# Ledger of designs, part 10: VH-VL binders against Radical S-adenosyl methionine domain-containing protein 1, mitochondrial (RSAD1)

Target 1, 237 residues: Radical S-adenosyl methionine domain-containing protein 1, mitochondrial (RSAD1), of Bos taurus (Bovine) (a5d7b1r34to270)
Amino acid sequence: APGSQRAALYVHWPYCEKRCSYCNFNKYIPRGVDEAALRRCLVIEAQTLLRLSGVRRVESVFFGGGTPSLASPHTVAAVLEAVAQAAHLPADSEVTLEANPTSASGSRLAAFGAAGVNRLSIGLQSLDDTELQLLGRTHSARDALQTLAEAQRLFPGRVSVDLMLGLPAQQVGPWLRQLQGLLRCCDDHVSLYQLSLERGTTLFTQVQQGALPAPDPELAAEMYQEGRAVLREAGFR

## First folded at step 8 (VH-VL; framework fv_fezakinumab)

Design s50
Fold by ESMFold2-Fast, scan of step 8:
Structure s50 (fold): chain C 237 residues (1-237), chain A 122 residues (1-122), chain B 111 residues (1-111)
Amino acid sequence: as target 1 above (237 residues)
Amino acid sequence: QVQLVQSGAEVKKPGASVKVSCKASGYTFTGYYMHWVRQAPGQGLEWVGWINPKSGGTFYAQKFQGRVTMTRDTSISTAYMELSRLRSDDTAVYYCARWGYTYGFTNAFDIWGRGTLVTVSS
Amino acid sequence: QAVLTQPPSVSGAPGQRVTISCTGSSSNIGAGYNVHWYQQLPGTAPKLLIYGNSNRPSGVPDRFSGSKSGTSASLAITGLQAEDEADYYCQSYDSSLSGWVFGGGTQLTVL
């Protein structure tokens, strides 16, 4: 069957720099991490999964999970080498790494590029400092934009930005102004994500206690529709 | 046939600028990054920087920051490297080289131009 | 100065084996970055000989091989021939410099 021995590979990095307000309890905070051991485990896992699945061609690789930009470029290189040895990794394969602005210095981003990464997904989430504080982010909007500019310099035409919608107290007009501001600084792709409140998170508890208004699904739907229209008219995908 | 054809030798005075061209053929010009590497007479290889022909984005080695400019013209599949405020120690053969932005090619220079000798004297 | 250290010269007789070392540091080879090798015949541009530590491009004879261990890499040439006389350069990426780095080059003489 078409595609039966082809795959996209997801490589999960389990560690976060800090527990986010919307993160689940099973996220890990690094404490004495033996990265050499983790690297060996990721290599073995990739080889085993490719062998057991019968995959002969890997068309894309995505490094995601907690905060993959905290990983050593050596670990990323080792995983990609293991994949190339176990299956065919074509020259046109997309190799994406999720990066948090807090842990994505220019030298670190360049090192990921040398390791085999050819696309970045920057978790910006918001251009409003109050919204970033609500989400438990440690970067400012200014810091995030500086990281985006550096990423665009190092990965021109290959940077995607994630922007969140549907936050408590968020309004359509101000959010659309954030999106329009981002489009003046963005490379070629913006992804829009709706906040989902999970039981057990700090954000969920604050909403339940009445400290924060509940997200409005109708406003979130309007934001998504209007945001997609703005992106289409600006030529983004 | 994949090929990189560079412009001819140049002789320049100190303080002048030089612009070297590199014309690509036999592959999709915008599919690969173009790097520049130089080699002084009797010396080793020294990396200068890269340009992404698709976007026009560039990255330069710290030593050349402020003196080098890399550009391209996609209509003629040609990359350019301009080095300004030339010094006698800029005398070198300047090579362009193809680099794929995919696994296995992100840090390997698989196709090289034949080089352009730039002499800075007098 | 070159960032990666190579011996300036190496020699061998026809049919013999030679090995060319490339020594880096924790910011390049020691960080796990791949090592590539280039052959430069007199009066010519460098040619890719080995990429990704141990892979040969199409057309490179199997008597050329590469390996990497710790902070160092090695190029082995077996069955030496007169036409192997050339300069050999290793290359890697350096995270502290955010750029590509080369060895100083090794001149091979076939005696």
Scores: ipSAE 0.000, ipTM 0.430, lowest interface PAE 18.5, mean pLDDT 80

Design s51
Fold by ESMFold2-Fast, scan of step 8:
Structure s51 (fold): chain C 237 residues (1-237), chain A 122 residues (1-122), chain B 111 residues (1-111)
Amino acid sequence: as target 1 above (237 residues)
Amino acid sequence: QVQLVQSGAEVKKPGASVKVSCKASGYTFTGYYMHWVRQAPGQGLEWVGWINPKSGGTFYAQKFQGRVTMTRDTSISTAYMELSRLRSDDTAVYYCARWGYKYGFTNAFDIWGRGTLVTVSS
Amino acid sequence: QAVLTQPPSVSGAPGQRVTISCTGSSSNIGAGYNVHWYQQLPGTAPKLLIYGNSNRPSGVPDRFSGSKSGTSASLAITGLQAEDEADYYCQSYDSSLSGWVFGGGTQLTVL
């Protein structure tokens, strides 16, 4: 950054356990992947990028992309070790990992904590099992809430939840009830994401063929505004 | 100087609870995980669990789950370990130790408290 | 109930070399987790001696060295001195337990 030697580092994990119905066709699904080789590549890349960029301080690290909770805790640890060697990574830096409920057992989350992760983003997406099926999710709402509870015990006050809006046939009232229910069992952060229909996805094809109604942009806008109001009243961001 | 100062020795009856304190100084208390390790007389080291002082998050060894509670008070840079329903085989020196010399699994317990002897006798 | 296996004792004369082994399994050392070593002098708390398999903290003499291969690790002490008489513990992380595990400890006697 011009006039700054500080940065936030985004580490992209390209692998998914399963292809989601709203995911692009070019999402990589692991098969016989040499994770030790990938780990070495990520370490070299992080060291090289930090050295070449002149970044002296990394204020935060975010592990995102496909499904970072599928990565070995060794790989996460190795990247953080490389960053700390190449630049100043303050002891109080925020290190966030995106977790899918399907791949985030309590023992696995604890291992990520041991590796250096101190914040989690849980991809819940919906509390309605029919909506989760439409999104191609492998977890139920109950399973996701159990994962959330485990995450909150390990990282109290440092767990955020991702919730989607604007799904086909989704209505404002039921969605707001989902959000209000979620706020009773969440820490202090909820992120609202509007569904994006991308060519090449199962969901896009179903909408195009008339099997699902097209998302209503005005209804999605209403959900977002009402959702933000609910979050604001509850003291969430 | 970096140091961990633990509370004094305790003598307890079976069935009682004990709460050991560990006061940190010389570093950013919330920047490092705090672990608890015990050592029975003449025996080896046994890991009890950890607390992240920044978040208050904890993880306990399965053997102690349901009997141990770890907490911290960031205003006085102090970590606590409370062990309940004490048995005679809980007699041990209990150590607090800082985890944070390096990142990831290269990280080790670099600073240790002097230990607190807890004696459980009938 | 130590998860990692160490010999209960080793001995050597001043100036000699001694080696302390630490044997684990596929869920800890065999899974690639690093091994750390701690020295405990009589009546004191443990002190970090070796971290990350082979690294020495500031103040630890180069007479102490660590290595790791397969499911095992080793601590070597050369040029033995009387002040090396202590208990030595290896430590690693165990993925099946999701926690830290220690060896049973090795008492080093300098004769």
Scores: ipSAE 0.014, ipTM 0.617, lowest interface PAE 8.2, mean pLDDT 83

Design s55
Fold by ESMFold2-Fast, scan of step 8:
Structure s55 (fold): chain C 237 residues (1-237), chain A 123 residues (1-123), chain B 111 residues (1-111)
Amino acid sequence: as target 1 above (237 residues)
Amino acid sequence: QVQLVQSGAEVKKPGASVKVSCKASGYTFTGYYMHWVRQAPGQGLEWVGWINPKSGGTFYAQKFQGRVTMTRDTSISTAYMELSRLRSDDTAVYYCARWGSYSYGFTNAFDIWGRGTLVTVSS
Amino acid sequence: QAVLTQPPSVSGAPGQRVTISCTGSSSNIGAGYNVHWYQQLPGTAPKLLIYGNSNRPSGVPDRFSGSKSGTSASLAITGLQAEDEADYYCQSYDSSLSGWVFGGGTQLTVL
């Protein structure tokens, strides 16, 4: 059948503002980093991947990984330009940036919009301040909700929220209450992420030392299934 | 053919509001940000703000906060800029301009401009 | 006040070369943001002349060229023609203002 090769492009940003207790990404935050060199690397990677894959059309672009909202808007713009030069990137394609609430406030959201971003994924993770501390987050639930409100003002109808499940000591009922509360504050898309305990993280060490109970995979599976049911009943994806 | 057609000249009294329109044709209206730039008689260009026609999201230069509102109507591919509490120093030609002719992001310039709408604020 | 600094005027004779400077700061050109140039003929809207520091849109003659170094950019016009008489504006993005900024404009007079 006639048609063009189509793809979604994932661009990985390797740095975090702080070392998260559950993260296993490269969390090194170099002072005076040569972002021009990193930008060139990302541009070359994107061009090479598109050339080798034979992709003719890129339907969407997602900037994810550590904390993409720490990236220079110029780096985001350069990658998008490289994609548009190597393949057809439609003017109406979705360009999503994963944002940490602490680095997605103020002028950063506007700058990413200016760079070509037209959709945001906000890493809320939890509405419980104790759970946020456990995850090593620097924001409070209140701060994250304020960032979400501003994101929705700048990108109405184009903001999704990330929520974690399966945390140590987390129970299904309280977590479902968080999800239901969030539905009053977000657009029509919520992403659910299950915690993975990875060796080398602070969270893994605390579980290994017996300071925290191990996450229960059966409870996590129940949270995911019940959460999806709640989302579907409310008209969310 | 890519084109931006703006509404006609306006004469307003101090304290009034003015709403300028910019109708796009020849491209996917929701695929490109629309910027507004003004130019006072004999003066240079001054950026006012932008609207993302796809989302309706807006961002305004600090100088115009609280006085400017940008909107769009995707069914007729038209962007609007409304400026309130007009002063004599708001007298200017107001341009709409498309952002993103050659690529996304900061590499993109304002590639297509409307012909401008003269707004005169006088008694 | 314009955020980017341009000379208010420049002049040359037909066939000569003129250069228009655009000086910024660490929050715009110095931060790595691209510089674009616009030509405004008398009584008309601005027209994109140079984008992304040095690229020409279709239809712009080779006589026009752009460059960027440090916190500054330059527009060079060679083989000056009478039709080049216009106002020229540089533009960049400013991270501290979270918005686009223009130079004050340079009037080119062809003598």
Scores: ipSAE 0.005, ipTM 0.499, lowest interface PAE 13.0, mean pLDDT 80

Design s58
Fold by ESMFold2-Fast, scan of step 8:
Structure s58 (fold): chain C 237 residues (1-237), chain A 122 residues (1-122), chain B 111 residues (1-111)
Amino acid sequence: as target 1 above (237 residues)
Amino acid sequence: QVQLVQSGAEVKKPGASVKVSCKASGYTFTGYYMHWVRQAPGQGLEWVGWINPKSGGDYYAQKFQGRVTMTRDTSISTAYMELSRLRSDDTAVYYCARWGYSYGFTNAFDIWGRGTLVTVSS
Amino acid sequence: QAVLTQPPSVSGAPGQRVTISCTGSSSNIGADYNVHWYQQLPGTAPKLLIYRNSNRPSGVPDRFSGSKSGTSASLAITGLQAEDEADYYCQSYDDSLSGWVFGGGTQLTVL
């Protein structure tokens, strides 16, 4: 079919529990993992899926899900090469990688660029150090902003940032001040994501035990509406 | 034909800066990265950094961070490397070299400029 | 010090075979990054001789060949000729440095 001949490809990382069966890779990555074996596994999967789907043109590639910036740039390059071999991947195709500031040093970002990535989505999540700690981030707001500045230098006009809303104990006013601060450091695209409490997480357990207040859906909705208005006023998408 | 033409030799005092140019012809300038490699007299090749002419993004080897700036002008298909706070051990032939964008770090530096001798002496 | 290790010199007589080694580590050749080879004649810019381990550009004679195994690569030159007298450099990518790395170079003398 015509629709199946053109596609966007989503690559999930780390996704070894399903993708590594082609190379007998362990579902849980131990210390000293053979990155080359994992890379071969992902290449085989990409080639197989494209062959079975009949896709002839890949319009965009997105590396997301877990923490794609933890992957070797060589592994990202190998997947993109596999895609280009199995289908037409135009030189102007958008290749986006989600990066966590903790694992996205300037040298790694540069290597991702050389590997084939031409757009970054930086998972900033918050400019408040207490909120970052709540989210399990190991970087400070200062570190995150430095990563953003380096990303903007390496990928001019092709960096977006992700900001979370609806965190426990978070209030509209302080959150809007964070957003305003971010807009002074970001020049193109900001994505707003509402926190989702998932069973089995430390955050879910703390809310259930009463250690943290439950997120208020009405406050989250207000944050989203007010945030969208602030973004529109500033000319952001 | 594909060609990289570099600017002429330079003689500089320690502490000065030098800006070397590399003019590309015979191919789509924005379709390839431009790398810079240097070679001190009688010594081996040392990678300095790259610029992506399409985006303007650039990156340098750690040794040169803070002293090197790479830029380009797409209207004249020319790349530039500027090295600041020159030392006598920066004396070298500086080459520009073309790198085809590849999804596996698979491409070599296939076309090289003829080099620009930069001499730093008091 | 160069990141990739090459012997500083190698020599042979016309018609003989020589091999130039290039030894890396787990962060470059051992990580499956490709190895390229460049020939530099006296007073000239480097010229691409072998790319992606074993491929020859148009115009390079088949008496030049490359190979890669483990953390090392080799350039073999058979049927040595006087005009092969030059410096030879291997090159790869290093993911710990996020950059391109060269061997220290090998001077080939044709005796």
Scores: ipSAE 0.387, ipTM 0.725, lowest interface PAE 3.6, mean pLDDT 83

Design s59 (from s3 with heavy chain G31N, light chain G32D G52K)
Fold by ESMFold2-Fast, scan of step 8:
Parts: C-alpha cells; sequence; structure tokens
Structure s59 (fold): chain C 237 residues (1-237), chain A 122 residues (1-122), chain B 111 residues (1-111)
C-alpha cells in the first residue's frame, strides 16, 4: 500500500476463558496472569508499531483475538491512551471490543465504556443451550440475552450480535425460530454467519471422526436466504 | 401421532446376520437422525450408532465398527440396522430412536420404537 | 461396565422423595454435555423423562426434576407413587469415546 498516514488498529488479546470447539485458539487464561506486565507489553507494542509505521491518524480500534472482555478495563484504557499519544485518535473514532457473554457483566461493560470502548460485538452464536455446548461456549442462552439487554442499554445503537447458522444437525425451521426470538430482543444490529469447519479445530476433528453430524450446505444456504428475508422484513440493516 | 414401528423378533445362529427395520410415521423422516440402542436381557442400554436419513451418513460405536451397517430408504421412511457375524452376546432387544439437535428439539431420544428381540443361539 | 455411574437401586415409601445420582467425568458431564433421563417400565421401551438437564416433556409430572453440577447430575422424584417403580437411566455424550453413553441404570422400588 502507498501510504501510512491513516490506519485501523487491531489489538490482539491472547487469552480465552475456555477453548472454543470451532476455534484454532489454544490460549486459556492462566491463574495468576500478570496483567500489569501484559498491559505494559501491549502499550509498548502499540506505540512502537505506530512510531515505526509513521501512522498519523488511527481511524478505528478493534480489540479482538481470544476473549477481550476478560481483559482489565485498565488495560484497554492504557492502550487507547498510548495510541492517542503516538497518533491522532479522534474522539468519535469507533473503538470496538469483542465480548463473550460469560465475561461481560453489566458493571464490566460499563467499565469498558468508561475506558473508551464505544461499540460491542457480542458473540451469542445460538439461542439453543445444546448448540452452545457443541460450540464450546460457556454461557447459557438466557445469560447471553441478559448480557445483550444490558449491553444495548449501555451502548445504544452500537451493539452487534452474531448468530451462527449451518451447525451440525441444525434444521431451518428451528433456526428461524431462534432468529425471530433474537429479533424481539435486538435494536439495530444482527449479523448472520455460516459455521466454517476449519482444519485443526475440535469441531472439525469430531465431524471427521464421525462423532458429530456433518453440516448440510443446502440447509445452510436455505437458512441464510430465509434469515436475510426475515431481517429485511424487520427493518434490520 | 409420531410412531416408530420395528420389525418382528428374530432367532439366528452364531455367525449369521440380522437386519432390523424401523418405519417412521407422523413427522418428516429426513428432519431427524435415527439412532440404534440395544439392551441385553437384564442389562442396561448400549448405544450402537446413528444414521442421518437426509444424507445417508452414518457413525457407529467403536465396539460395533466393522460388524454393523445402517441404511435407510426415504421413499418409505424406513431405517435399517444390519449386524453381522452374530455372537451369543449379541442377544438383546434392539431399539430405534429419533434424535433432533437444533433449537426447539429435545436433543434427546424423544421417540422410541418398541424394540426388536434378536436371539442368537446354537 | 457403564461409562456413567448410577446406584444400582434406590427405594422409598409412597409420598417420599428419592434422588438418583449420575456421576460422569471430564470427557462427558464435566465437559458440559447435557444430561437426559429415561424411565423404563417393565417390558416396555425407554421413555424420555427429562431432557437437557432439567426440562420435562409434555405429560411428565412436575414431581420429576433434574439438575446438573460439575461432573454429576441428579434426578429427583417427589411424592413417590407405586407407578414410579421402574428402571431409570441417565445419558450424556462422551468426547473421548465420540459417542452417546448411558448410566448403568437404577431400579426404583416403592415400598
Amino acid sequence: as target 1 above (237 residues)
Amino acid sequence: QVQLVQSGAEVKKPGASVKVSCKASGYTFTNYYMHWVRQAPGQGLEWVGWINPKSGGTYYAQKFEGRVTMTRDTSISTAYMELSRLRSDDTAVYYCARWGYSYGFTNAFDIWGRGTLVTVSS
Amino acid sequence: QAVLTQPPSVSGAPGQRVTISCTGSSSNIGADYNVHWYQQLPGTAPKLLIYKNSNRPSGVPDRFSGSKSGTSASLAITGLQAEDEADYYCQSYDSSLSGWVFGGGTQLTVL
């Protein structure tokens, strides 16, 4: 690329509370993680990268990776301050944090807001507890919807919810009922995405060994088409 | 309304094969997986395997791999389980049971056939 | 040998409460796989009694309840009736075996 004046910054949080069955992510949050040391490293890396790249303006910041909602809000604040010192970070820049419902209590979400986060991406994935279990999620559907309601209160118009389709043994009718149920609880932003079985994941291995039914691409295509129609009729996006 | 109707009792000699059928009615056959579970006299339940009636895909418990074959015929909503090289310890009641995984389903074996007694004796 | 451990028998008087335990391991119940419970009356096929840890199918009285904690699950039956005499089986999924697993069964006797 010809220029380095403007950029979007991705901040990688390396720890997960639990390994997801569809993720290639092997990092668990160890007991006794020295977060002060990790915070210092992230600050130094952000400042060094911006200085060496010559970036003058950061258009957006995204905290992703494992489970960024496990990070201390203090760590998020420190990184954002470091970015603001090394480059121009406009006050209205989009600062997004990926949140797992398990580690995103209302008070914790509010603290992220105070730290500078102004958008949330909440990985709900399913409203069926058995499907959440298959995906290796540590939250129940009820808990996730409660977290969603609190997130929408704290970040009005700035919360996206991810709902997955094409799961092993998943059927169109029941999945559409999940989507319609979710729409009763959402304001503006719902993202649909198809499960991608990636080589090296726990879920891929279980499907290859025949332990789990293989996803049906015809059903996934039908879910996507019907889901988009439902979203269109509800006035989403 | 929903029913699974299994074939009648079978008596076989050691080394023979047996094929049990399970005819579904009252629901869309291809929307549910079909599992097979057996129960030896006076013993507990033992999972044998499953078939996806939509794709014909199958998976068998390791103990039965190489001896069991599951098939289906969607035109008559019927699932089959064939067990070969029968031994006396294969004597059991064999059940078919339907399984639905997604939202709104029990994710348990919610409807069972009445069972087919297979006796293996010399 | 069954993969999930249940007591072989349990007994109670009419009107009393009994609890049937189902003990698993880190590869099944401890991995957060759901637990289901089946009732088998003599000479009949198993019948779904509890699904997804604590839910009742239509027609199952609220005297039957399920719970799950850690590597174990429990079926509670209150207000025991003579009709409750049956074998009870727990079921889960085991990731190390890549298959469905059952408990050994518990014979309930109502004295």
Scores: ipSAE 0.000, ipTM 0.416, lowest interface PAE 17.0, mean pLDDT 81

Design s61
Fold by ESMFold2-Fast, scan of step 8:
Structure s61 (fold): chain C 237 residues (1-237), chain A 122 residues (1-122), chain B 111 residues (1-111)
Amino acid sequence: as target 1 above (237 residues)
Amino acid sequence: QVQLVQSGAEVKKPGASVKVSCKASGYTFTGYYMHWVRQAPGQGLEWVGWINPKSGGTYYAQKFQGRVTMTRDTSISTAYMELSRLRSDDTAVYYCARWGYSWGFTNAFDIWGRGTLVTVSS
Amino acid sequence: QAVLTQPPSVSGAPGQRVTISCTGSSSNIGADYNVHWYQQLPGTAPKLLIYRNSNRPSGVPDRFSGSKSGTSASLAITGLQAEDEADYYCQSYDSSLSGWVFGGGTQLTVL
């Protein structure tokens, strides 16, 4: 029965404090987090959730949240094994890992594949280095495109890229050219999504203090409509 | 009175490093990006990079990557540009310039320091 | 090395009109990024003259005007005066470089 004894599992790479007490984590992780302890917490959480929910089949797994590509491939493997022990995880189920180009070298991507990951979502966000710095990204556009090429080699036909729209400094014309450039070097899967300003972030504070313009919802809507037209015209290629 | 005050002229030998300062006053230092632009004698303007004083985040033109480091000290509203492994062709006036990101503002380098002459010679 | 192309010099007599061109490419002006203009008097730092294609900061006379079309921009100066003798630089943003780019500069001589 869809929905009752079946589930899609979302594994959140947490923002947490150094010590773990039944996964009592804060938003931002300080340096020195013990990954073995975090791995133990994630395994226990997955087992407990599946046991208490009565889920017997997990049809897909998504590793998302902060930056899952910072996790050890061993942690990913341990969680997947815990899921397979607590419920049925089919061999052909989709296991997606959200990857930040900064922490996703070819060797790490291959190791995630060995751990059970069979799909990647690359958080590219922008092809403009100034926009990437605005977003707090530590990678360049060139580095991100290099990571994308390597991901496509390792996971052919199973890589999507995320591109943001509605950033404070963005203009429709330049953003559409970014999208068109991206479509020349990616698979059929591109996800477009609008910037969401969250209270407590650096970006929110910069906008609030006038250092950055507030995102324009009408401009974002125009970007989305134009972007959809470009994707349709390109056949998602 | 919005002002950017730069450190004095420097004479350096090839291979040395130079650190230029830019002290901001009359506005909120962390509200604007700070850019660095240089100009060789008798030549045009060349962009070096920027620092976001609020976050400390930086971005450098490809030509200067590996040799330039930009920092800031928010307690004294001062930005710094350090250029290492100096060559004779690094001889130039180095300017700091304020950049307002808001599209309601100029989005241009609206306030400039007076420049710091860096001479690289043996 | 300049990414935007300007004539190296222009000249005019007092009271005349001159135009300074700035030619870019598809990654900067052609990508619809704004063009700014700076005036540099001898021995001084550049000063913002025109921002966002056609806007004047406070204190800049209305005889200075800017325009942008396609991959190019222009600065027009009418009613030339002796104090207009200066170097003029155009500036834009370049998406391929993810940075700011300048024209090579144009020296204006008022004859």
Scores: ipSAE 0.000, ipTM 0.443, lowest interface PAE 17.0, mean pLDDT 80

Design s62
Fold by ESMFold2-Fast, scan of step 8:
Structure s62 (fold): chain C 237 residues (1-237), chain A 122 residues (1-122), chain B 111 residues (1-111)
Amino acid sequence: as target 1 above (237 residues)
Amino acid sequence: QVQLVQSGAEVKKPGASVKVSCKASGYTFTGYRMHWVRQAPGQGLEWVGWINPKSGGTYYAQKFQGRVTMTRDTSISTAYMELSRLRSDDTAVYYCARWGYSYGFTNAFDIWGRGTLVTVSS
Amino acid sequence: QAVLTQPPSVSGAPGQRVTISCTGSSSNIGADYNVHWYQQLPGTAPKLLIYGNSNRPSGVPDRFSGSKSGTSASLAITGLQAEDEADYYCQSYDSSLSGWVFGGGTQLTVL
């Protein structure tokens, strides 16, 4: 029966405060965006998808894309309310929001929690301010750690931290020291992401022009292997 | 049926601590946040904080930070609110309330316990 | 100290209409956070009466209605009955306090 299907819902937030240099994300940075109009659009899209697909139960919701923590808590709430009205969204469903430290103050994280978010994925990416600048991040390492501490207090056991490896000129030793430092501040989940140079990105162009050295796949592989070992020894995923 | 059953009235001296319990039944305890709200005699409602029974995560109103601790025991579907260093102006009826009528900011306190009177006097 | 402002009392005769106001600020109702209303009969716990500005839970008669505009919300009760004598509280979320806030309560007397 079409109405008996179960699903996970991905909600795409299309805007970034600043475009990440490593993402093949060709989206405009908002300039006085009418969020009320965008909120209505997302609500209609969610309702339409659920109606057309015949999904009767939504097991999880993930807010991703550009920088979902830039969205007002009202927009997140409106989507969750629309989903709950169109299908069964269990009260204990996992609702995850990807957060960028620059737009995820403690008060804002608390408001996302009030809206229905119960899990966070924090895009830390690096604890080195020079690397953060290379990645086009607008936050400092200190800001990111402050956001992490607030997130862990509000969402204990349900905060994932993302750390990148394989950046141009990045070395194994310094990166492992970043990871070890992060583990002293983390809950129990850390995700390691290898940089992928995609055509059409600023970072790809800079490497192609010789402004940045090409990432070394062997060093990236070594970082991943050593990083996984460090995580296992510390009891992390 | 859905209900929240709270512990009985308490009389405490200033400086003591009190721990109020709230036992949930008729629904999945870990599926809904539990809030605590108090009401001083003849006065209005004041929000104290919430606990997420699934994760154990808590958030307290600034006024109570450092004096309140919220916990839960999922094996018996019971939430607890402990308030320490009691003062006479902590005399109030303390309510537990489920946050789960809907989603987002449309969500409201739909099921309330009957309240626990805590009297603080010398 | 209530964060949201309500009149302390309101009165009406059976069959009449009464309205109870709830005034907030830019950090709560003015920031477009929803307003909820609770009815508290003497000696009992509060009961959810209106949620999400204007929605009624099952069992709440349609003579109770809610509205919101700007920094204020209003609860309207039509066809007033003796059993409506109670305290009424508005509630919203406040972004500056990162928590829920209540009005001071309005005592309704049916004369």
Scores: ipSAE 0.419, ipTM 0.731, lowest interface PAE 3.3, mean pLDDT 84

